# Designs tried in a protein design chat: VH-VL binders against Sensor protein DivL (divL). Part 13

Target 1, 212 residues: Sensor protein DivL (divL), of Caulobacter vibrioides (q9rqq9r547to758)
Amino acid sequence: NVSYELRTPLTTIIGYSELLERADGISERGRNHVAAVRAAATQLARSIDDVLDMAQIDAGEMALEIEDIRVSDLLLNAQERALKDAQLGGVTLAVECEEDVGLIRGDGKRLAQTLDHLVENALRQTPPGGRVTLSARRALGEVRLDVSDTGRGVPFHVQAHIFDRFVGRDRGGPGLGLALVKALVELHGGWVALESEPGNGSTFTCHLPETQ
Below, E stands for the ipSAE of ESMFold2; O stands for the ipSAE of OpenDDE; V2 stands for 0.75 times the mean of E and O plus 0.25 times the DockQ between their complexes.

## First folded at step 8 (VH-VL; framework fv_ustekinumab)

Design c1 (from b1 with heavy chain R103S; at its last look DockQ between E and O 0.76; V2 from the best seeds 0.73)
Fold by OpenDDE, look of step 8:
Structure c1 (fold): chain C 212 residues (1-212), chain A 123 residues (1-123), chain B 107 residues (1-107)
Amino acid sequence: as target 1 above (212 residues)
Amino acid sequence: EVQLVQSGAEVKKPGESLKISCKGSGYSFTDYWLGWVRQMPGKGLDWIGIIYPGDSDTRYSPSFQGQVTMSVDKSITTAYLQWNSLKASDTAMYYCAREGYDSSGWYDAFDIWGQGTLVTVSS
Amino acid sequence: DIQMTQSPSSLSASVGDRVTITCRASQSISDYLAWYQQKPEKAPKSLIYAASSLQSGVPSRFSGSGSGTDFTLTISSLQPEDFATYYCQQSYSLPYTFGQGTKLEIK
């Protein structure tokens, strides 16, 4: 299994990097180097997972593990995971969840993955002093998850292709991540949308059915 | 190395058809919008249009709409600009250029340019 | 269409001089502004994108500033290789439009 062959050594690298970061007798410079290795390995692991997940979806082999998910927890957990990166980027990361959103039926892992990609994209496009907002609301038989940013927006001609697999692939851009977001949301029976204006930020929306 | 290489200079007569090419290499050809720019002799830059090689989505300047046709063959990472009937006023240098984006996903400038194709149309 | 107006159309300067070129948009284009350098019989070269971001490989003596409608390209200390024609371009909306150009000549 190619997945196992790639993930195993990365897990090892990450694990030992973490141990070294906590080890006594290592210089500050050394710790920084170890941290860099850990970060690089973690990034690689994420990239590999994205590629493999997309391949699995394309093959029709990804099965969702459906459970009851508290939407507010989903957003808060995503905020927590991205908090450090937001702080480093000087971006305010906020959550706005309506009280009546409640529960949805879906795959918690895959929805978390979806939000992580959207938040990562938002943070990347938002300059220091900006704001990224995660929000959720229930209406018309669906739950809508929004990730909004105050960045420079997306040109109109690019918007039509924003979820394509090829957009930004060469420079680690949002291409594969956003394509995966679309694929995962559609796997849940939903759909994705972008609202954006150049100079006025962007809002990515996941439309999810209330029940699976 | 990322580069765009254009076809050679063309000398044509009015009424003739022409198709010039721009080949991309060193990058994912389908991932970047490709633009065409005209520069008449001794004049400034005129935007013709852009094409997305991934699905051949095209956007033309109103001034060039119906006057030229952009196309791509992604199998050989090549873009084309075509005239069905040339005019003397089409005499110019034609550049292809990649619309670049940075790691933050900001789309803004033409970061890579072809060397240009000189088109001369005269009786 | 958005009109881009550069100023001046031409200027003369000496090596070592601080040079400033301005570009004005007919309407707000946020920071969707690029600067290009073109030498005779050569293709344009990208200098600045997103109004103030320096393109890779471009010397640090080049800088861009501005937002909205008024933009500036600055060369802090002019070098011999900097004599060329400079263009601004908006990418805020289609159709893309260029300024008329600024020819920088040796005094």
Scores: ipSAE 0.807, ipTM 0.909, lowest interface PAE 0.7, mean pLDDT 93
Fold by ESMFold2, look of step 8:
Structure c1 (fold): chain C 212 residues (1-212), chain A 123 residues (1-123), chain B 107 residues (1-107)
Amino acid sequence: as target 1 above (212 residues)
Amino acid sequence: EVQLVQSGAEVKKPGESLKISCKGSGYSFTDYWLGWVRQMPGKGLDWIGIIYPGDSDTRYSPSFQGQVTMSVDKSITTAYLQWNSLKASDTAMYYCAREGYDSSGWYDAFDIWGQGTLVTVSS
Amino acid sequence: DIQMTQSPSSLSASVGDRVTITCRASQSISDYLAWYQQKPEKAPKSLIYAASSLQSGVPSRFSGSGSGTDFTLTISSLQPEDFATYYCQQSYSLPYTFGQGTKLEIK
């Protein structure tokens, strides 16, 4: 119910911002201000959705819409959604997925959401000139989706709690993103791992069973 | 406002016990590692250890392992440093400090410090 | 344990001077280095994290550089409030370790 009460006014703000961005008669400075308002409203809507998704999962009320998903498409679409942010950050965003990985059974929306959070985290950690790689491989019994970066890595003691809810929220950090990744992967019957050495990048792996 | 407020100065004799406190406010107490640092009179900074208030995961410097106990009460957002039997060599200023995060990564340097608690142990 | 060696142990300078303090780690710590300022009878204050990132509220005259084993804190134009003791700290691995400190005094 909180979603309905907040989503409706945010959709209105985003909609009118879109109209104003494309309108004639607005100055360049005005167009920049409207774009900033639209970006902020869009990010707020996403944050609200993440909070509500997490609450729905906690209540046991999220049902997955399972379908056949081509893994290569899943990764390529995630790359496309993040390409502008990667370019602005000076980071190479690559996909390495062979055709023979094929299909998985999963909720396309929720798996896309999962990858988006992992890619956002990887881009945040990776300085200009670095690389983020989306990859996948099929092993007996599961498909593994990897998001790897050449960034700062994660201190060893922090790794023990990286998936906790609200980690580092006040000054930055992952907030709800990594906790939601863990929850969504676990709803698919899988699990998430982190492999990292400080100073030597990070790899987050989603282990997804072939049968859902 | 994010802050760490420590308990007041203590004057003790060798062999006495002591528990000093560090209360965090203005932030999610369970989301950040909290550390303790000792500074002996006229000396530099010594890392004692860190504790994660969410589950009380503790990591001690080898130099302090077994000599002090770190604990938390997350219901009142308070961390503790405790001695069962003080020594004269425990005379020092003791700081609590929060490990920070940022959007470039989760650095683990201390971004917020308490005001310090002076502990004096004298015969 | 990773040992941190600061140089110099003390330094005299005048307002307006450019001041440089160095810190050397006994092994590579990537960019996991912080700098702190401590005034007499006060708690340390965070200046720099991740070797070169300026903490919020710290004046831009402070800067950090380096990676691996050799790190530098620079104050581009010394102000009266900058007379203090400065510490580096590695945060690469536990146990964390501090340099011995550099006392910056008025000339």
Scores: ipSAE 0.631, ipTM 0.816, lowest interface PAE 1.5, mean pLDDT 88
ESMFold2 (binder alone), look of step 8: mean pLDDT 92; pTM 0.943

Design c2 (from b1 with light chain Y96W; at its last look DockQ between E and O 0.68; V2 from the best seeds 0.69)
Fold by ESMFold2, look of step 8:
Structure c2 (fold): chain C 212 residues (1-212), chain A 123 residues (1-123), chain B 107 residues (1-107)
Amino acid sequence: as target 1 above (212 residues)
Amino acid sequence: EVQLVQSGAEVKKPGESLKISCKGSGYSFTDYWLGWVRQMPGKGLDWIGIIYPGDSDTRYSPSFQGQVTMSVDKSITTAYLQWNSLKASDTAMYYCAREGYDRSGWYDAFDIWGQGTLVTVSS
Amino acid sequence: DIQMTQSPSSLSASVGDRVTITCRASQSISDYLAWYQQKPEKAPKSLIYAASSLQSGVPSRFSGSGSGTDFTLTISSLQPEDFATYYCQQSYSLPWTFGQGTKLEIK
């Protein structure tokens, strides 16, 4: 389909860019240009995947592969995937999850995707010296996954629209990422919330039903 | 290129109605808040309000609530500012402006301004 | 409503001078402060957002600083095209409010 036809040339561009970055005889300026090309191609590939996933959900064609997932592992793996980006941005990325939160029933890949989008958003909003915290708690018949940041917060007028599909804003603000977070959590029977005061950071919470 | 093009100058009498327009082009009209700003002759800038064209979510300054109406027509990427009954004190330059974004987040400032519509209401 | 007070209301200066304009908010607005330049008969132009970030295409002689309640716009070496009126604006909470303006004129 259209996604696969676009993905193949992007994989080629990413692959050759990676080879050029490691090649002898290329200048430092040339390496910087190639790294920029690779970053752009990687971002485009991710955007294509997000569009395809959203289309699948809209068509009612995405089936979750439900399994037992240890919540602490879910958060630690998300931290590991984002650690380099956090370090480059000068942001502390922490996990605060007690082992007694235990297991949740869900699609591990889709929940990881959900957390990756939330962490990416939090890191984008948080200046150097700030903090992003992944946490979880079990209460009130559900498990709550939090991604909290000490960044700029979300302006009051934007908060009701934060989960809209901002397809035309792929290069600025949230694109489809937060809309996909909402869709994936809702497929699990849950819901998402935002708590933010401008200037005092943000907390995004995924409310996931307790299925055990 | 991103542009906001406003309708032309208006000369009106008190009590008449008026609807002025602001057409956006070169960007996704429904993804950005759009605001209106008044500038009376020789005076500063007054924030009238903002409208989100995606769902017409509208927020007015208290001093303009009930005095004007903001609206949009998404099909032609156009926003409107409307009076039912003009007063001489409505004489001013009216700007539309778009709230901008950057890659790090919202920068919470108008980044693109229309050229302005001069409204004159006299005798 | 958050009141924004600019100082001075007007200023005379010569080409090459260093100019500072201040803006004070009636409560903390974090860094939710923008600066605009407006020349006669023209629409405002964005200079600074988030208190200190330059809008693209704005000359580096312009700089912004401050957080909380007190903010400053600085022009390091005044050019002929910089004679204009300058406005600050808070965007922390609705309704957004502008300062009353600072008119910068040639001496």
Scores: ipSAE 0.583, ipTM 0.805, lowest interface PAE 1.9, mean pLDDT 88
Fold by OpenDDE, look of step 8:
Structure c2 (fold): chain C 212 residues (1-212), chain A 123 residues (1-123), chain B 107 residues (1-107)
Amino acid sequence: as target 1 above (212 residues)
Amino acid sequence: EVQLVQSGAEVKKPGESLKISCKGSGYSFTDYWLGWVRQMPGKGLDWIGIIYPGDSDTRYSPSFQGQVTMSVDKSITTAYLQWNSLKASDTAMYYCAREGYDRSGWYDAFDIWGQGTLVTVSS
Amino acid sequence: DIQMTQSPSSLSASVGDRVTITCRASQSISDYLAWYQQKPEKAPKSLIYAASSLQSGVPSRFSGSGSGTDFTLTISSLQPEDFATYYCQQSYSLPWTFGQGTKLEIK
């Protein structure tokens, strides 16, 4: 079990890092170093999870745990998780959820994962002073989740490939994040879209069916 | 090391066909747009077009549309620029270059360049 | 097509000088502007992308600024190895277009 072998030591590193962050007698510099170790380990854990999840999906082995999810809570929780990073980046993170959105049937964990990747991508692309907006609406028999940013936008020739798997020796750009978003949304029977114009930011949309 | 290595200099006559190559290494070849740029002797840079090796999506400059053909062989991470019938006016240095993207994921202009292929067309 | 106009077409300077090259777009290109350096019989080298981002490995004496239609490449203190031809290029829309170039020569 590769997952277990990789996650176990990372969990240990993260756990002890957290303990050290709360420990007495550690200098400010030391505390910052511990925080850096924790952050790096956490990022590595997320990357590993993404790779493993993608592999699971490719193998047709990922089963969704379907439940009723309040869409507003889904967005607010995603905002809360990303708030610190947004603040550090000088980016305003807002939620705009229509009142009639209500509940959706889906896998809460996987939808949260989807939003996290979209928000992380948006934050990376948005300069200080910019804005990232999570929004949701119900229309035409679907629930639409949007993550919008006020960044540079995506060149038109790149947009068709934005959800591709960017894997290889030189890991930069969106990586597996957006590819995983597409895969997870499609696993829910939905589809993803990008609306963007160079110089005018981007909007990533998850189209999810009302009935699953 | 990320690099683009182009084929050697070519000396041709008008009317002949030509296919020059650009091999990428040190990076995920299919994940980056690759472009071609012409530089006539003593002149500036002319954008020919770009190709996405992942699916061979192509975009040509209107000035070069129908004049050249871009292609790729993913199996050997190589891009090609081809003429069916060369003209004396095609005499130039030809560069391949990778369109880079930064850590934020935004695509931008060329970050890695080949060393160039000199094409000479004369009677 | 978007036209890119550089100024000056050529200039002479001495080592240690502050040098400024400008590039103007015929329409707004946001920050989709790159700068390249080319030495004789060599391939172009990327200096700046996204108008102001320094390419990895490029000395800090190089800087780019501007947005919209007017852009500037600055060399704060000219070094002997900086004498070359410089090009701006827009990637805002297809076809991509280059400026005509600026040849920086030693005075």
Scores: ipSAE 0.813, ipTM 0.915, lowest interface PAE 0.7, mean pLDDT 93
ESMFold2 (binder alone), look of step 8: mean pLDDT 91; pTM 0.935

Design c3 (from b1 with light chain S91Y; at its last look DockQ between E and O 0.70; V2 from the best seeds 0.68)
Fold by OpenDDE, look of step 8:
Structure c3 (fold): chain C 212 residues (1-212), chain A 123 residues (1-123), chain B 107 residues (1-107)
Amino acid sequence: as target 1 above (212 residues)
Amino acid sequence: EVQLVQSGAEVKKPGESLKISCKGSGYSFTDYWLGWVRQMPGKGLDWIGIIYPGDSDTRYSPSFQGQVTMSVDKSITTAYLQWNSLKASDTAMYYCAREGYDRSGWYDAFDIWGQGTLVTVSS
Amino acid sequence: DIQMTQSPSSLSASVGDRVTITCRASQSISDYLAWYQQKPEKAPKSLIYAASSLQSGVPSRFSGSGSGTDFTLTISSLQPEDFATYYCQQYYSLPYTFGQGTKLEIK
């Protein structure tokens, strides 16, 4: 199993990096280096997961585990997971969930993964002092999950291709992340959309059916 | 290494057709918009258009719409700019350039340029 | 179309000088502004993107600033290899448009 072979050493690197970060007798500079190692290893782990998940989806081998999910919890949990990164980036991370959204049937893990990718992308695109907003609403027989940012937006001619499998993840681009978002949402029978204006941020929308 | 290599200089007569090429290498050709820029002798840069090799989506400058045709052959990671009937006024240096990603991973300005193809049209 | 007005069209300077080139857009382009350097018989070279971000490999003496409609390229201390023509370009919206260029010559 390729996943296991790659994950094992990464888990080790991440684990020891975390231990070192908490260890006594390490200089500030040293701690920064250890943090960088941890961050890099964590990113690599995520990248590997993305590649493997996409491969699984492409092969038609990914099966969704459908359950009832409270949409508000989904957003709040995503916010919690990204809060530290948002704070480090000087970005306000907010959740706006309508009260009537209620439950949705879907794969909780995969929807969480979807939001994580969108939030990560949003944070990356949003400068300090900006805002990232997770929102959800129920209307017209679907649940909409939105991730909005106040970043520099997406050029109009690029928007049609924003969910394509891009290169350049090494530069911190969306890369396979947005493509995976699309794939995961589509596995749920939904679709994704982007509304964006250069200089005025972006809103990524996941349209999910109420029933699976 | 990421690079764009363009075809050699062309000397043509008015009325002749021409197709010049720009070959990309060192990157995923289909994932980057590719632009064409004209520079007439002793003049500035003029944007011709851009093409997305992934699906051949094309956007032309209004000034060049209908005057030239952009195309790509993905199999050999090559973009083309062609004229059906050249004019003397088409005499210029033609550059291809990749619209790259910024450090945040979004499309940005032209980051990689071809060496240019000189097109001379004279009777 | 968005017009890009570059100034000056030409200037003379000496090695070591601080040089400033300006570019004005006819409408707001946020920070979607790039600067290029072109030497004679060479292709343009990318210097700055997103108004103020330095391209990889470009010396730190180059800097860009501005947002909205007014932008500036600055060379803090001019070097011999910096004598060239410089262009600004907006990529905020199509069609992309360039400034008319600034030729930087040796004084």
Scores: ipSAE 0.731, ipTM 0.875, lowest interface PAE 0.9, mean pLDDT 93
Fold by ESMFold2, look of step 8:
Structure c3 (fold): chain C 212 residues (1-212), chain A 123 residues (1-123), chain B 107 residues (1-107)
Amino acid sequence: as target 1 above (212 residues)
Amino acid sequence: EVQLVQSGAEVKKPGESLKISCKGSGYSFTDYWLGWVRQMPGKGLDWIGIIYPGDSDTRYSPSFQGQVTMSVDKSITTAYLQWNSLKASDTAMYYCAREGYDRSGWYDAFDIWGQGTLVTVSS
Amino acid sequence: DIQMTQSPSSLSASVGDRVTITCRASQSISDYLAWYQQKPEKAPKSLIYAASSLQSGVPSRFSGSGSGTDFTLTISSLQPEDFATYYCQQYYSLPYTFGQGTKLEIK
C-alpha cells in the first residue's frame, strides 16, 4: 500500500549502495560517497517509518502485542543496539537495573522503539566524555524507565514543548522521535516526563502501569 | 529560504495605538519560538519577549510586561507586536527573530532575524 | 536577571590584526552564550552559539571560547567587512539579556 510505496525506493537505494561499497573498481572517494548516500537513505527510511507509526496511532489503528518483558533485558538490549553510536560519540552508555524490578506487561517492539528514541536523543545532547544511563525502578504500582544524560540540558521554555510534533525538525533536533515516545507510552496507559536543569543534563522518565 | 519579513516604518503620535507584523516563511512557523527585540536609537539590544506560535505560549521581559502585547496568527504565519498607547520613549527599531537548532540538536539562541521596523513616536 | 558586561566598549584595530572581545555574566550560564554582529543600518547577524560553535556561513577566523561566567570572541585576522558592533547574549534563562556592545572601528 502507501507505506510499501514510500519504503520500496529507499530499500532499493540502500541495497545498491551496499553493493557498490563492496564492489571492485570503485575508488576510495567513491566508496565514501556511496556510504554517505546509504546512511542518508537509511535515516530517511526510519523517519518515514516514524511518520507512519505516528499516523497509525493517531487513527487509533495500532494494536499493542502485549507480552511479559524482563525489564533488565529491555534495557540491556537497548544498550547493545546503541553501543556503537555511543562509542563513536565518546559517550559512556550504562545500564543500572536491579533484577528484582522483574517483569512488565507491554509490547516489546514498541517499548524497544521508545527506548531507542530516548537513547538517540540523549547521545545527541551529550558531548564526548559524558554519560548516558538507562535505569528502571518499581514504585507505587508502576515501573519507571529512566534515560538520563550529563549533556547540555534543555532550556526551561523549550521543556514546555519538547514532546510536540516537529520540535527542532530542521535536521538536528528531535524531529518526530520524542512525540512518538509520548504516543507509545500513552498507548501503554502511561506517561512521559522530563526533568532538566540547563547545563546539568536531562532525565526522561516513562511511567508504565503494572497492569494494562 | 527561511525568512522573517517585517512591516514598514511607522510614524505615530503619543497616545496612538500600533500593531506591527513579522511574517515567517520557508519553515514550519508553529514549531519555533519567535522573539522580539528593541533597539533604541544609538543604543544596544533589549529583549522584549518570545512567543510559541503553536499555542501562543508567551514570555515577556519584566520591563515590557504590560507595555506591549505579542500575538500570532498562525493561519498566515504572522506574529504581531502591539501597543495600545504609544509613548515618545517607544521610538526605536523593533526586530523579530527566530530561535533555532543546529544539525547536532543543540538549542540555539536567535538564528534568523527580520529586517526591522522603525517606529517613530513624536508630537 | 543575569547581567552581561562586555569589554571593551570600543576598540580600534587595523586589517590583519587579531582582536579579542570579552563578555562576563553575573552568574554561571554554562555555555549558553551567543555572539551577534551588527553593521550600521542592518539587523544583527548570528555568529556563534553555545559559546564556541560557529553559525553556518560564518568565516573560520571567528572563534569563541569560555564557559561559566567568562567568554571571549576572537577574530584571528581582521578583514575590512568585520568592522561592526558585536553583542554577546545569554540564553541560559529568561529574561534573555545582551551585553552593551563592543564597537570595532578601523585604525
Scores: ipSAE 0.621, ipTM 0.821, lowest interface PAE 1.7, mean pLDDT 89
ESMFold2 (binder alone), look of step 8: mean pLDDT 92; pTM 0.945

Design c4 (from b1 with heavy chain G54Y; at its last look DockQ between E and O 0.80; V2 from the best seeds 0.00; counts 0 for: pae E 2.03 > 2)
Fold by OpenDDE, look of step 8:
Structure c4 (fold): chain C 212 residues (1-212), chain A 123 residues (1-123), chain B 107 residues (1-107)
Amino acid sequence: as target 1 above (212 residues)
Amino acid sequence: EVQLVQSGAEVKKPGESLKISCKGSGYSFTDYWLGWVRQMPGKGLDWIGIIYPYDSDTRYSPSFQGQVTMSVDKSITTAYLQWNSLKASDTAMYYCAREGYDRSGWYDAFDIWGQGTLVTVSS
Amino acid sequence: DIQMTQSPSSLSASVGDRVTITCRASQSISDYLAWYQQKPEKAPKSLIYAASSLQSGVPSRFSGSGSGTDFTLTISSLQPEDFATYYCQQSYSLPYTFGQGTKLEIK
């Protein structure tokens, strides 16, 4: 199992990095270096998971574990996971969930993964002082999940290609993140959309069916 | 190393066809929009258009629409600009350039340029 | 189309001088503005993107500022290698458009 082979050493690196971060007698500079190692290892782990998940989806081997999910909890949990990064980036991370959104049938893990990618993308594109908003509403027989940002937006000609797979980017662009979002949402029988204007931020929307 | 290498100088007569090339290397060719820019002798820069090599999505300047054709061959990471019938007014330096983006995903204009292809059209 | 107007069209300066070039867009382009340097018989080189972000490898004496319609490229202390033609370019919408250029010459 390639995943196990790659994840094991990364887990070790991450674990020891965390321990060192909490250890006494480490200089501030040293602590920063350890934090950097942890962050890098964590990112690598996520990247590996993304690649493997995409491969699994492409092979038609990913099976969803469908359960009832409270949509509000889904958003709040995503907010909680991203809160530290948002704070470090000087970005306000808000949740706006309609009261009537209720439950959705879906794979909780995969929907969480979807939101994490969208939030990560939004945070990366939002400058300090900006805002990222997670929202959800139920309408027209679907549940709509939105992740909005107040960043620079997406150029018009790029918007149609925003969910394309960008593999091997030297500068570390979005990579597979948005492509995976699309794939996971479609696996749920839904579809994704982007609304964006240069200079006025972006809104990524996941359209999920009420019934699975 | 990320680079764009263009084909050599061309000397043509009016009415002739021409296809010049731009080869990308050192990066994921399909993932970056590639633009073409014209510079007439002693003049400024004119945007011709851009092409997305992934699916050959093309966007032309209205001034160049129908006058030139952009294309790509992904298998050899090469972009092309072609004329079916050259005019004397097509005499210029032609640059290909990659539309780059940073780690945040923001597009940062044309970050990598080819060395240019000089096209001379005279009777 | 969005028109980009640079000023001045030409400028003479000495080594060590502070140089400022301006670019005005006919409409708001947010921060979708890039600056390029072109030396004779060479391809343009990217200097600034997103109005104020310095391209990798570009000396810190170069800086960009502005948003909306008015933009400025500044060279804090002119060096001999900085004599060239400079162009601004908007990437807010298609078609992309360049300024007419500013030729910076040695006094």
Scores: ipSAE 0.835, ipTM 0.929, lowest interface PAE 0.6, mean pLDDT 93
Fold by ESMFold2, look of step 8:
Structure c4 (fold): chain C 212 residues (1-212), chain A 123 residues (1-123), chain B 107 residues (1-107)
Amino acid sequence: as target 1 above (212 residues)
Amino acid sequence: EVQLVQSGAEVKKPGESLKISCKGSGYSFTDYWLGWVRQMPGKGLDWIGIIYPYDSDTRYSPSFQGQVTMSVDKSITTAYLQWNSLKASDTAMYYCAREGYDRSGWYDAFDIWGQGTLVTVSS
Amino acid sequence: DIQMTQSPSSLSASVGDRVTITCRASQSISDYLAWYQQKPEKAPKSLIYAASSLQSGVPSRFSGSGSGTDFTLTISSLQPEDFATYYCQQSYSLPYTFGQGTKLEIK
């Protein structure tokens, strides 16, 4: 498997970087360099996974493993996974979930992946002192998952293309994350939307049907 | 190296057609909006429009709408600016420029510029 | 259309001077403001994006500030290579618009 061929060296780099960060013989400047290496390797591993997942979806080869999923748990687990990054960035990460949302039918792993990409995007957009809010609501035969931020927003002409596939970017660009969000939500029979005014934050909404 | 390389200077007469080019290299051509900017002799910068090479989504300045056509051939990573009938007032330097992304991943400026193509239209 | 007005239209200064160029938008553009440097017969070069973020490879003597409608470009200690024309540009909404330029000349 090509994924494992690439992941194994990266896992080794990440692991040794983690050991070096904890070592007593490393200067503080050295720890900063090792942290940068670890961050880069982690991001590369994620990029490889995104490429492979997109390729599998394009080939029609990704089968969802549908189960009953408590929406509140989905949001709380996504918050937990991103809490350290939010704290380091000085951003408040909150969850607001209506009581009557309950359960959805979906692939828990893929929906978690979807939320992780949206939260990562929101945190990158939001300067210190800002807020990112995960929320959900049930309306009109669907569940809506929202990720809202108080960041820079999205320029109007860019909004038309925000879910396009971005490859070959330097660092910090959109990448494939939002394209994968769109693809994964569409595999669940849903659709994604963006609401944003430049300078006034963004809200990404995943519309998930109750019956698929 | 990320580059935009434009076609050479042109000397034309009024009424003639012209197509100038801008070739992008060293980056994913379809991931970035690409703009055209005019600079008339001794004057400032005028925005002509932008085009998104992936699907050719185009947005023109109102003052250039219908006066010029932007297009791309993404298979050779090249953008074009085209006139069907040049006027003497089209005499100017024409730049192509890439719209960059900030660290947050959204547009914020023209970060890479072509060297310019001088178009001279005279009788 | 959002009009961008630069001030001054030209200025003369000596090497080592601190200079400030201002740019005013006809409506709020948040921080969607860029600064460019253009030398004679050369393409513009990006200096500042997002009002205050320094483009890679640009010397730290350049800085930008402002939000909303009022923006400044500051050069803290002029060098001989800084004599050029400077443009601001809003990227808040289409059509994009440039300021008319500020020519910085040797005194």
Scores: ipSAE 0.582, ipTM 0.809, lowest interface PAE 2.0, mean pLDDT 88
ESMFold2 (binder alone), look of step 8: mean pLDDT 91; pTM 0.938

